VH-VL binders against q92529r149to334. Designs and how they scored, part 16

Target 1, 186 residues: q92529r149to334
Amino acid sequence: LGPGVTYVVKYLGCIEVLRSMRSLDFSTRTQITREAISRVCEAVPGAKGAFKKRKPPSKMLSSILGKSNLQFAGMSISLTISTASLNLRTPDSKQIIANHHMRSISFASGGDPDTTDYVAYVAKDPVNRRACHILECCDGLAQDVIGSIGQAFELRFKQYLQCPTKIPALHDRMQSLDEPWTEEEG
Key: E = the ipSAE of ESMFold2; O = the ipSAE of OpenDDE; V2 = 0.75 times the mean of E and O plus 0.25 times the DockQ between their complexes.

## First folded at step 19 (VH-VL; framework fv_tafolecimab)

Design V2 (at its last look DockQ between E and O 0.35; V2 from the best seeds 0.00; counts 0 for: pae E 6.7 > 2)
Fold by ESMFold2, look of step 19:
Structure V2 (fold): chain C 186 residues (1-186), chain A 130 residues (1-130), chain B 106 residues (1-106)
Amino acid sequence: as target 1 above (186 residues)
Amino acid sequence: QLQLQESGPGLVKPSETLSLTCTVSGGSISSRSYYWSWIRQPPGKGLEWIGYIYYSGSTNYNPSLKSRVTISVDTSKNQFSLKLSSVTAADTAVYYCARDSYYTVENPAYGTTVSYFDYWGQGTLVTVSS
Amino acid sequence: EIVLTQSPATLSLSPGERATLSCRASQSVSDYLAWYQQKPGQAPRLLIYYASNRATGIPARFSGSGSGTDFTLTISSLEPEDFAVYYCQQYRNWPTFGGGTKVEIK
């Protein structure tokens, strides 16, 4: 993944996530991204027309998602994925939409089977705080995008293992990765 | 169209190493979105997950087996492999390779990945006996 | 380790009848539950993921429900090809499988 892999995708917007991803189990994190995709797609003109409201969200999901931000909704963007960051730029204007350092990104997820063209990722930045960002990708490209993010996580993780000042904290995470997870750990 | 096929010896002597290979066809093992697993089923018994590998070489193993298990990948051959050392009769089982239908990737600092299996190989019986 | 207990062990039914299969987890798995069908001499086939979502190509007569610790697979009207063993699998933690429910013709 060296200098980065660049994709051209459509940015749909983001929605604030009011809870830390570390405090949520995997099912809840996945449900949050699916609900976030649904809400943002309902708000954006020209989103793929197969969308309908899904099962009403639980009270828990409603309490976890905040206000959407559609400032750049519908723009084609250049997404560069590297071990350092996810960088979102407008190719023509060279404007930065967002730059999320890898340490500020918790995870990325694809959509439901009827929304397979979408990728959502949860990250922090100064403008949106913790938010779920929604990308519209062509069929098959969503798989490439989420896979590249996963590869960036793995490569960054290996780089982190080679940083002695961080080894104790990382060692705790490596042991957790090798052990069965509990509900309290997330 | 995607197909997984297990291959390897069907008979292994006690205390030796069980070695199996899964060949992926109709798709690429170098998929960034999928993990590749080994699962076994003793005759007449239920299923037991052994571990997975990502095409980059990153692995995770069932804690009850991890001291004896090595999973590896060869992307140039579109294959991944299982080695289980020091086998006994308790390791007699049908061994399956399977694709994890994974659409979520996590930063390791935050948690672990989660798996269900959408494509399976046909399985190969490995018998451990003298 | 999260233990999944399936009941009944065997369910004897006729074609056209409704089958109800139970899976109970030793601790909450939220909706991280999958169901598989396995016919003799064949690999398991994914039926349901995330507790209630049908996998691609699975007929509408298969449905999943439940959350937390109690899960159900329902086959609304049994077809001849549905007589098989069914397994549940959790993936809240590292994967574990239930012991299976055999659905047989009687």
Scores: ipSAE 0.015, ipTM 0.509, lowest interface PAE 6.7, mean pLDDT 79
Fold by OpenDDE, look of step 19:
Structure V2 (fold): chain C 186 residues (1-186), chain A 130 residues (1-130), chain B 106 residues (1-106)
Amino acid sequence: as target 1 above (186 residues)
Amino acid sequence: QLQLQESGPGLVKPSETLSLTCTVSGGSISSRSYYWSWIRQPPGKGLEWIGYIYYSGSTNYNPSLKSRVTISVDTSKNQFSLKLSSVTAADTAVYYCARDSYYTVENPAYGTTVSYFDYWGQGTLVTVSS
Amino acid sequence: EIVLTQSPATLSLSPGERATLSCRASQSVSDYLAWYQQKPGQAPRLLIYYASNRATGIPARFSGSGSGTDFTLTISSLEPEDFAVYYCQQYRNWPTFGGGTKVEIK
């Protein structure tokens, strides 16, 4: 990724996630993401997506998804993806909407077949706590964005493993740690 | 439709380097959405993952083979290649190239980015013999 | 390394019968499990991913279940084309495959 890759996308806001994504199976994580996209898109005027009448969310999903934060919703932004972070800025780069350290991001996914232009990722930050952030990525950009995030995840993790002072994360353990690894700021 | 095709010599001498190429058609290897893997299967045995590469050249290898494996990518040719050094009879296998499918990505610190394989080449038999 | 053990090694059945294949992991793999079908002289074909999701074009008679360490592939009613070797694969860590179950005609 080098200095990172930048996309122009629309930010739709975020919704709080009240449970660690690691504590959930893939199906549930996917459902949460899709539900988050649905809820945020419904709440944001002008959001693209023919939301077909979805079945009422399960009680479980309702208990996991919290309050929405629609600050900056509908805004075109510059999304910069790097091994360090996902950086969301206004087009003129004068205002930072969010800067999510890669270590604070646990999960990213695209939408369902009806919401293919959407990307959602779960990150921790002081403002939103744990939240699912929704991006509208038009013209097929959604897959590229997801791919870039995936690459950034991998590269950052490799860097982490190369640090002799750090204990690598155990991939095979289902330990639901709510806190990301702390990098010793050298 | 995406197609993968393995190519290379079917016979390699012991201690030499096995070299294979996978040609991808019907899709770009430079896609940011996918990884590209090598997998092998000894005759009458199970499958063993060798490693993968991303279009940028980022690689990950099976720890058991890491010291002998090199995977490379040529985006201009829409190909990626496998080199396995110091081969022995134990390296006799059908070698497959495959695409890793990623519908979601997870931070390896919280999980894994490793995935399943949705597209496969037909495989090529490589025999290690003197 | 996560070891996957498949059982039985061979399953002899007749067309129309139900097939139940087991895959056990040495450690929990959550739902990071896939199933493949392989016919003689062919590459493996993806059947199931994330333990229970059917891949595109896979008939409804194929179903996957399980989580953690115990997984099952079920073929509700065997068709003639279903006689093959089936492999499970985990991807919680670097990918590993089971030893396979051969479904053969009785």
Scores: ipSAE 0.144, ipTM 0.651, lowest interface PAE 1.5, mean pLDDT 87
ESMFold2 (binder alone), look of step 19: mean pLDDT 90; pTM 0.926

Design V3 (at its last look DockQ between E and O 0.50; V2 from the best seeds 0.00; counts 0 for: pae E 4.4 > 2)
Fold by OpenDDE, look of step 19:
Structure V3 (fold): chain C 186 residues (1-186), chain A 130 residues (1-130), chain B 106 residues (1-106)
Amino acid sequence: as target 1 above (186 residues)
Amino acid sequence: QLQLQESGPGLVKPSETLSLTCTVSGGSISSRSYYWSWIRQPPGKGLEWIGYIYYSGSTNYNPSLKSRVTISVDTSKNQFSLKLSSVTAADTAVYYCARDSYYTVENPAYGTRSSYFDYWGQGTLVTVSS
Amino acid sequence: EIVLTQSPATLSLSPGERATLSCRASQSVSDYLAWYQQKPGQAPRLLIYYASNRATGIPARFSGSGSGTDFTLTISSLEPEDFAVYYCQQYSNWPTFGGGTKVEIK
């Protein structure tokens, strides 16, 4: 990724995730992101999500998803993806909407077949705590965005493993860890 | 059109290392969107996932095989390879390489991604025999 | 590990008949289930993903249904080329496959 890749996308806001993604299985994590997309798209006027009447969310999903933060919802933004972070800025780059370190991002999804233009990712930050952030990525851009996030995940993890002072994370086991991996403050 | 082709020796002796290569054509292995897996099938039996690799070299293995499996990638050749050490008769199987297809990504620090397989090689039979 | 149990092991039918194949998971996999067709000497071919979505180029006579732990592959009217082994695969955790159902000609 080098200095990172930048996309122009629409930010739709975020919804709080009340449970650690590590404590959930992969299926549940994906369901959370899909539900988050659905809820946020319903809440934001003009969101193109042809939401077919979805089955009522499970009680479990309802207990995991909290309040929405629709600040900056509907804005076109510059999304910069790097091994360091996902950086969300206004188009003129004057205002930072969010800067999520890679270590704070646990999961990303391109939605379901009905929401192919949406990308959701779960990140921790001081403002939103743990939240699922929703991006509208038009014209097939969603796959590129997901791909870039995936690349950033893998590259950053590789860097982490190459550090002799760090114990490699067991990425093949879903262990319930609430805290992201800590970088040694050099 | 994307094509995958397995290559390597069809016969391996017990305790030796099985080595296979998958050559990808009609697409780049350096895609950011896909992972590349090995899957095997013993004769007359079901399928077993072995592991996957990302173009950057990040890997994940089946826990049952993790201690013996190494998957590597050569982006310059558009190939990825499988090594399985200390083979026994139980490792006799048709080995497939496949492309993973999924619309989700996961930080490896938090867990392991999984997907279905949309493109497969034709498979290559590897027999473990003295 | 999530175990997938397919039933029946063998299904003997005639062309034109309806085939119903079952896949049961040891735990919920939501809709993270795929179906494959495998003919003798060939690699598996993806039929269904996300429990009910047909892969590209798959005939409409193939349909998938189910969620959680119980899934079904249906072939509405068997064609001669449909006699094969069918596998389910979950991807809620690291990928695992069912033992397969052989659809054979009666």
Scores: ipSAE 0.228, ipTM 0.703, lowest interface PAE 1.3, mean pLDDT 88
Fold by ESMFold2, look of step 19:
Structure V3 (fold): chain C 186 residues (1-186), chain A 130 residues (1-130), chain B 106 residues (1-106)
Amino acid sequence: as target 1 above (186 residues)
Amino acid sequence: QLQLQESGPGLVKPSETLSLTCTVSGGSISSRSYYWSWIRQPPGKGLEWIGYIYYSGSTNYNPSLKSRVTISVDTSKNQFSLKLSSVTAADTAVYYCARDSYYTVENPAYGTRSSYFDYWGQGTLVTVSS
Amino acid sequence: EIVLTQSPATLSLSPGERATLSCRASQSVSDYLAWYQQKPGQAPRLLIYYASNRATGIPARFSGSGSGTDFTLTISSLEPEDFAVYYCQQYSNWPTFGGGTKVEIK
């Protein structure tokens, strides 16, 4: 993945995640992404995609998602995925919308099978704090974007195993690759 | 047309190592979109997931088996393999290889991905004999 | 480990009848539940994922429902080829499978 791969996608916005993803069961983490896509798409005028009708979110899920931020909603952006970061820029590359270091990104997920044009990822940054960011990808591109993010995760983790940092969560994961997710504390 | 085919010895002695290979045809094992799993089924009984591998060599194993399991990949041969050490009669089963499907990718620092299986090999019986 | 309990163990029915198969999880698995069909001498075949979504090529007579701990696979009108063993599988954590429900001809 070296210098990275670049996609042109539509940024729909983000929604604040009020708790650390590590404090949550795996199933809840994945469901947060699906609920975030639904809420942001309902809030953005003209957002594409159909949603399968869903039961109300669990009490825990409802308490985890906060306010949406639609500041850049509907903008076509250049998304560059590398082992270092996910970088979101305007198409002319003059303005950085967000730059999420790989260590600050917990996971990425596609939409429900009936909303296959969406990708969401959860990241921390100083501007948005912890938020789930929603991308709309044209025909078939969503799977390529998810795959590239997954590849970046795997390659970065391989690099970490060869040059470990002092981050406690990464150290604990290296010693047990099948242990449940836990909150980064260091 | 993706196909998976298990191969290896059908008979293994107790305390030795069970070794199987899965050959992928009609598609590439070097897909960034899929993982590759081993699953087993004792005759007349239910299914047990053993582990998966990504083409980069990254693995994840069933906690109950992980001390005895090694999964490896050879991208030049379009194959992935299972080794299960110190076998006993309890390891007698039909062994399947399968393509691992997902909706979610996770940073390995944060947890384990979800797995369900859309393509399966036909299975191979391995008997651990006395 | 998340334990899946399937009931009944055996379901004896005739072609054309409605089959209802149950899967209960020892703790919530949200919607991360798949169903498989296995015929004698064959590998399992994916029917349903995400609790209710049919896999590619699966006939509409198969439907899944439920969330959390209680899940159901329904076959609205049994065809001769539907007599098989059915397994549920959760993937909210590392995968585990139910013990199976055999659907056999009466």
Scores: ipSAE 0.111, ipTM 0.564, lowest interface PAE 4.4, mean pLDDT 80
ESMFold2 (binder alone), look of step 19: mean pLDDT 93; pTM 0.949

Design V4 (at its last look DockQ between E and O 0.23; V2 from the best seeds 0.00; counts 0 for: pae E 5.8 > 2)
Fold by ESMFold2, look of step 20:
Structure V4 (fold): chain C 186 residues (1-186), chain A 130 residues (1-130), chain B 106 residues (1-106)
Amino acid sequence: as target 1 above (186 residues)
Amino acid sequence: QLQLQESGPGLVKPSETLSLTCTVSGGSISSRSYYWSWIRQPPGKGLEWIGYIYYSGSTNYNPSLKSRVTISVDTSKNQFSLKLSSVTAADTAVYYCARDSYYIVENPAYGTTSSYFDYWGQGTLVTVSS
Amino acid sequence: EIVLTQSPATLSLSPGERATLSCRASQSVSSYLAWYQQKPGQAPRLLIYYASNRATGIPARFSGSGSGTDFTLTISSLEPEDFAVYYCQQYSNWPTFGGGTKVEIK
């Protein structure tokens, strides 16, 4: 695997996604990311792009989005994008905030006129379950970030296709993006 | 400030290979965020996407042309190139290079990366005639 | 292959009139649709992406609408520089373009 590409961005937080992304059409997935950005921007002091005259969310969106996690809200982070994962670290690289394997990431969105400085992606991890994670990017960086994520998706998928004996493992990994995560405590 | 410029022979004989180069200036072709495309337009007709390349060398081609198309990249010269083999008069067209920009990306379980073209070269006419 | 059918093939209008251009897809492309303007001897110019978002520097008189299979480009009041050929392009799969609509002076 190559070393990846690293960006410095602001992490705003995440909101739990209560439905499988595979079960939703593209329009609904897009609305989820826009609503997630709106809710997190309203909750984080000084966030850009908060919607002032927002329409009420639909009953559908209210049933799909769960609780927010703002534990690291507003923190500058180093985001490394590789064919293996999205890795989120503190700026000194001493602490991993999150590491989302490519197979655990289903969707990334950015570049909307209302959210030009934001990237949202849906991923699973043991702490937040399936959640929409919100990044604030500066100076047009959002397009570069979303592009790098897309390229990582494509390169990872092509690697699996070039090795057909791995196709069942890839299929199992991709389906796990849509399953509830379980956590056990000892 | 990003600019794209096509170059290459304007006349190609039937059954030979059409070769074009796109030079990128005001930006780097080695961007992890963009694909680089070739698009053509026969005189007085519509547009046809030929294919794209990523700076790593990864390519995708229009299925109707796939057997005849090779796209390559030379990052040291900030260039990418098109070769179209076994040309006929039907390959006479203005050839454009373009930068692929995209809005939303999905994991392949939901589809492939899709793109629209935000920067275009000026185009170069290639005529296929005996 | 997703086929895009543009209609009409030609619109003959005067400056100041409203132009309405249609693009129909053979299957749903959701909102993955762009519109381009092309003048003779020039490269296409991006006008609209994601069905309704104006590209940077595009005047407010250009607007896009639609989703799924039916899309519209509207020019609210034609200026002299707007007489050109317009193409739609889908990007839900491999890119394909419509056949174009020529907007010409009456």
Scores: ipSAE 0.043, ipTM 0.537, lowest interface PAE 5.8, mean pLDDT 79
Fold by OpenDDE, look of step 19:
Structure V4 (fold): chain C 186 residues (1-186), chain A 130 residues (1-130), chain B 106 residues (1-106)
Amino acid sequence: as target 1 above (186 residues)
Amino acid sequence: QLQLQESGPGLVKPSETLSLTCTVSGGSISSRSYYWSWIRQPPGKGLEWIGYIYYSGSTNYNPSLKSRVTISVDTSKNQFSLKLSSVTAADTAVYYCARDSYYIVENPAYGTTSSYFDYWGQGTLVTVSS
Amino acid sequence: EIVLTQSPATLSLSPGERATLSCRASQSVSSYLAWYQQKPGQAPRLLIYYASNRATGIPARFSGSGSGTDFTLTISSLEPEDFAVYYCQQYSNWPTFGGGTKVEIK
């Protein structure tokens, strides 16, 4: 990714996620992001109504998803994806909407058959705590965005592996506490 | 429609380097959405993932083959290639190139960025024999 | 390395019968599991991804289920074209494949 890749997308806002994504099974994680997209799209005027009236969310999903933050909702933004962070800025680059450190991002979904024009990712930040952020990415851009996020994850992880720390197996990592990557500043 | 086609010599001598190329048509290898993998299958046996490459040149290899494998990409030709050094009879297999697809990514610290294979080449048999 | 064990190795059935194929992982792979069909002399074809999602163009008679370590591919009613080798593949780590289940005509 080098200095990173930049996309122009629409920011739709975020919704608080009250549980660690790692503490949830795959199906639940996927459902959370889909529900988040649905709720945010319903709340934001002009958002392409992607979701036919799905069955009412399960009680479980309702307990996991908190309040929405629709600040900057509907705005075209510059999204820069790098190994360091996802950076969301206004088009004139004068205002930072969000800067999510890569270590704070746990899960991203997008470009799937049901949500072809949307990317949802879960990140931690001081303002929103743990939240699912929703991006509208039209014309196949969602797949590129999710691909870029995936690549950023991989590259960052490779960098991490170069450090002599034993990395637990995936299943152990997923069950581990929601601890940020401690870069041992050597 | 996306098509992948393997090409290269069908016969390689022991200790030499196996070299294959995958030509992609009906789509761009420079897509940011996908990875490109090599997979092999010895005759009458199962499948073994060799490695993948991203359009930027980022690679990941099977740990069992890492020391012998090099995957490269040529975006100008819409191709990616496999080199496997120091081959033995155990490297006799049908070699496939494939596209990796996914719509969910997880931070490797917490999950995975690995993918499934939605498009495959027809495969090419490479025999290692003296 | 995550090892996938498929069972049975061979399944002999007649057209119209239900086929149930098992894939067990040595470690949890969450739902990062795919199923492939391979016919003689052909490349594998993707059937199922993320444990339960049918790939494009895959008939409804194919279904996947399971999570964690235990997964199942079900063919509700076997068609003549369904007699093939089926592989499971995990992608929670570097990709690995099961040993395959051969579905053959009884």
Scores: ipSAE 0.684, ipTM 0.868, lowest interface PAE 0.7, mean pLDDT 90
ESMFold2, look of step 19: ipSAE 0.014; ipTM 0.536
ESMFold2 (binder alone), look of step 19: mean pLDDT 90; pTM 0.929
ESMFold2 (binder alone), look of step 20: mean pLDDT 90; pTM 0.928
OpenDDE, look of step 20: ipSAE 0.161; ipTM 0.655

Design V5 (at its last look DockQ between E and O 0.09; V2 from the best seeds 0.00; counts 0 for: pae E 8.5 > 2, placed apart)
Fold by ESMFold2, look of step 19:
Structure V5 (fold): chain C 186 residues (1-186), chain A 130 residues (1-130), chain B 106 residues (1-106)
Amino acid sequence: as target 1 above (186 residues)
Amino acid sequence: QLQLQESGPGLVKPSETLSLTCTVSGGSISSRSYYWSWIRQPPGKGLEWIGYIYYSGSTNYNPSLKSRVTISVDTSKNQFSLKLSSVTAADTAVYYCARDSYYTVENPAYGTTLSYFDYWGQGTLVTVSS
Amino acid sequence: EIVLTQSPATLSLSPGERATLSCRASQSVSDYLAWYQQKPGQAPRLLIYWASNRATGIPARFSGSGSGTDFTLTISSLEPEDFAVYYCQQYSNWPTFGGGTKVEIK
């Protein structure tokens, strides 16, 4: 995964996560991302999964999710996945939607069988604080995207653990560090 | 130089609560870089991880012990503590505190928290009898 | 629970000999495996992490190899201080330890 892999996907938006993902068990983290997908899809007209019949969310799940940000909802974007970051930008403009350094990303999840076209990830940045970002990745692309993110997590984490000194955990930096914008060499 | 030292009663009666404290010196327990673990070893036997704590108070426990274990932290004293309730003779062991050097990067395919231990306390024997 | 099986239980060797210690996992742990040395009355000492990386201050005669389910610790030429019990430990899930291999003087 040299300079990164780029996908064109649809950005649906993000929703604030009011608790550290580290404080939640794995099942709850997964349910949070799936609830986030549901809420953002319901708020975006014409999104796949809109109007889908669902069980009511638990009171605990409802208390963990905050306000959504739909500023760029439904926009086709260029997503670049590298061992350094996830970079989200508009395909034909200078507009950067987000640049999330790997040290600021805590969790990524693919969809259930009924949401197979979605990828969600939790990251911290200066604009949205800790938020779950939702991508719509049609026609099997979601599998490629989540696989690339997973590979980036593993490679970056191994790099950190192979340093002469121990480097702080990525999720710890996410809780306390602003999300920097990162430029890549051409 | 970072050092960990266990303290607490060496003898505990059956059905009571085992309580130990680990004092960290030569470094800060409030580091974002590390977790703090308890591990035990019955005499002449192998090692069993009990659980860890982060300085924020976040914990994770060995599933086989989870119902009886509480780990807590006191950052003002640079200490973390273990309570193990309803002890029996099977809980007789040398108890170690250790620095957990592994930082968790969550990926849903691989579960939670990956830990190995680069600094250990000297260990304290706790005997459950009488 | 991921079970680690170490073999042999006891390895009787002389100083200067090569020691080869085995650790087998009940399921793949990738390379999330550590090795520890423990002498009587002492705490364990980290030797190897990530299956093959020597910890700080560990002599070059210690090396680790393997991935997935089968792992090996090798001591290329035993020194008197190397006669101890060795434990493997996986961390692809919550930590579990092997039963140990005792390396003793023949």
Scores: ipSAE 0.014, ipTM 0.471, lowest interface PAE 8.5, mean pLDDT 79
Fold by OpenDDE, look of step 19:
Structure V5 (fold): chain C 186 residues (1-186), chain A 130 residues (1-130), chain B 106 residues (1-106)
Amino acid sequence: as target 1 above (186 residues)
Amino acid sequence: QLQLQESGPGLVKPSETLSLTCTVSGGSISSRSYYWSWIRQPPGKGLEWIGYIYYSGSTNYNPSLKSRVTISVDTSKNQFSLKLSSVTAADTAVYYCARDSYYTVENPAYGTTLSYFDYWGQGTLVTVSS
Amino acid sequence: EIVLTQSPATLSLSPGERATLSCRASQSVSDYLAWYQQKPGQAPRLLIYWASNRATGIPARFSGSGSGTDFTLTISSLEPEDFAVYYCQQYSNWPTFGGGTKVEIK
């Protein structure tokens, strides 16, 4: 990624996730992101999500998803993806909407077949705590965004392995940890 | 139309390194949307994913093969390659290259989420024999 | 590692009959499941992705269903060209494949 890659996308806001993604199975993680997309798109006027009438969310999902933060919802943003962070800025780059460190991001997903223009990712920050952020990525851009995030995840993890402070969790062992890893503040 | 083609020696001696190349045509390997995988199939057996590479050179390998596998990419040639070291008879298989379609990604610290394979090469048989 | 178990190992049917193939996962994979068809001497061909979506160019007689741990591939009416080995594949973790079901002519 080098200095990073930048996309122009629409930010739709975020919704709080009250559980650690590590404490959940993959099916649940997927359901959370899909539900988050659905809820945020319903809440934001003009969101192009042709949401087919979805089955009412399970009680479990309702207990995991908290309040929505729709600040900056509906605005076009510059999304910069790097090994360091996902950086969300206004188009004129004067205002930072969010800067999520890669270590604080646990999960990213495209929408389901009916919501292919959406990308959701789960990140921790001081403002939103743990939240699922929703992006509208039109014209097939969603796949590029997901690909770039995936690359950033892998590269950052490789960097971490080169200077391990802690033994990384096994890929097939999802332990209930609140934090992905801690970098020694050099 | 996207096409993938495997190439390399069909015979490798035990303890040597298996080397294969996948040539991609009808599309660019330098796409941000796709990953590129190697998959193998021993004769009369099922399929085993080996690993993938992104156009930037980022890789992920099957844990069972990680210590022996190296995947590389040459964007100028629109190719990616597989090296499997210290081969044994158990590595005799048809080797496929394939394109991955990604919809989800996970931080490797939490786990790995990969994809299904929408385009495949025809496969090449590699036999490990003395 | 997520283990996929396919059943039956072999299915003997006649043209025109309905084929039902099962794939069971050792843990939930949500709808992150694909089905492939493989004919002798050929590469696998993608049939179904996300458990129930037909890939481009796949005939309507092929359908996928299921979620979580139990999945089914159905061929409503077997054509002569449908006699092959079918594999399921999960992509909730690093990709793993089932052992395959051979659909053979009776």
Scores: ipSAE 0.398, ipTM 0.794, lowest interface PAE 1.1, mean pLDDT 89
ESMFold2 (binder alone), look of step 19: mean pLDDT 91; pTM 0.933

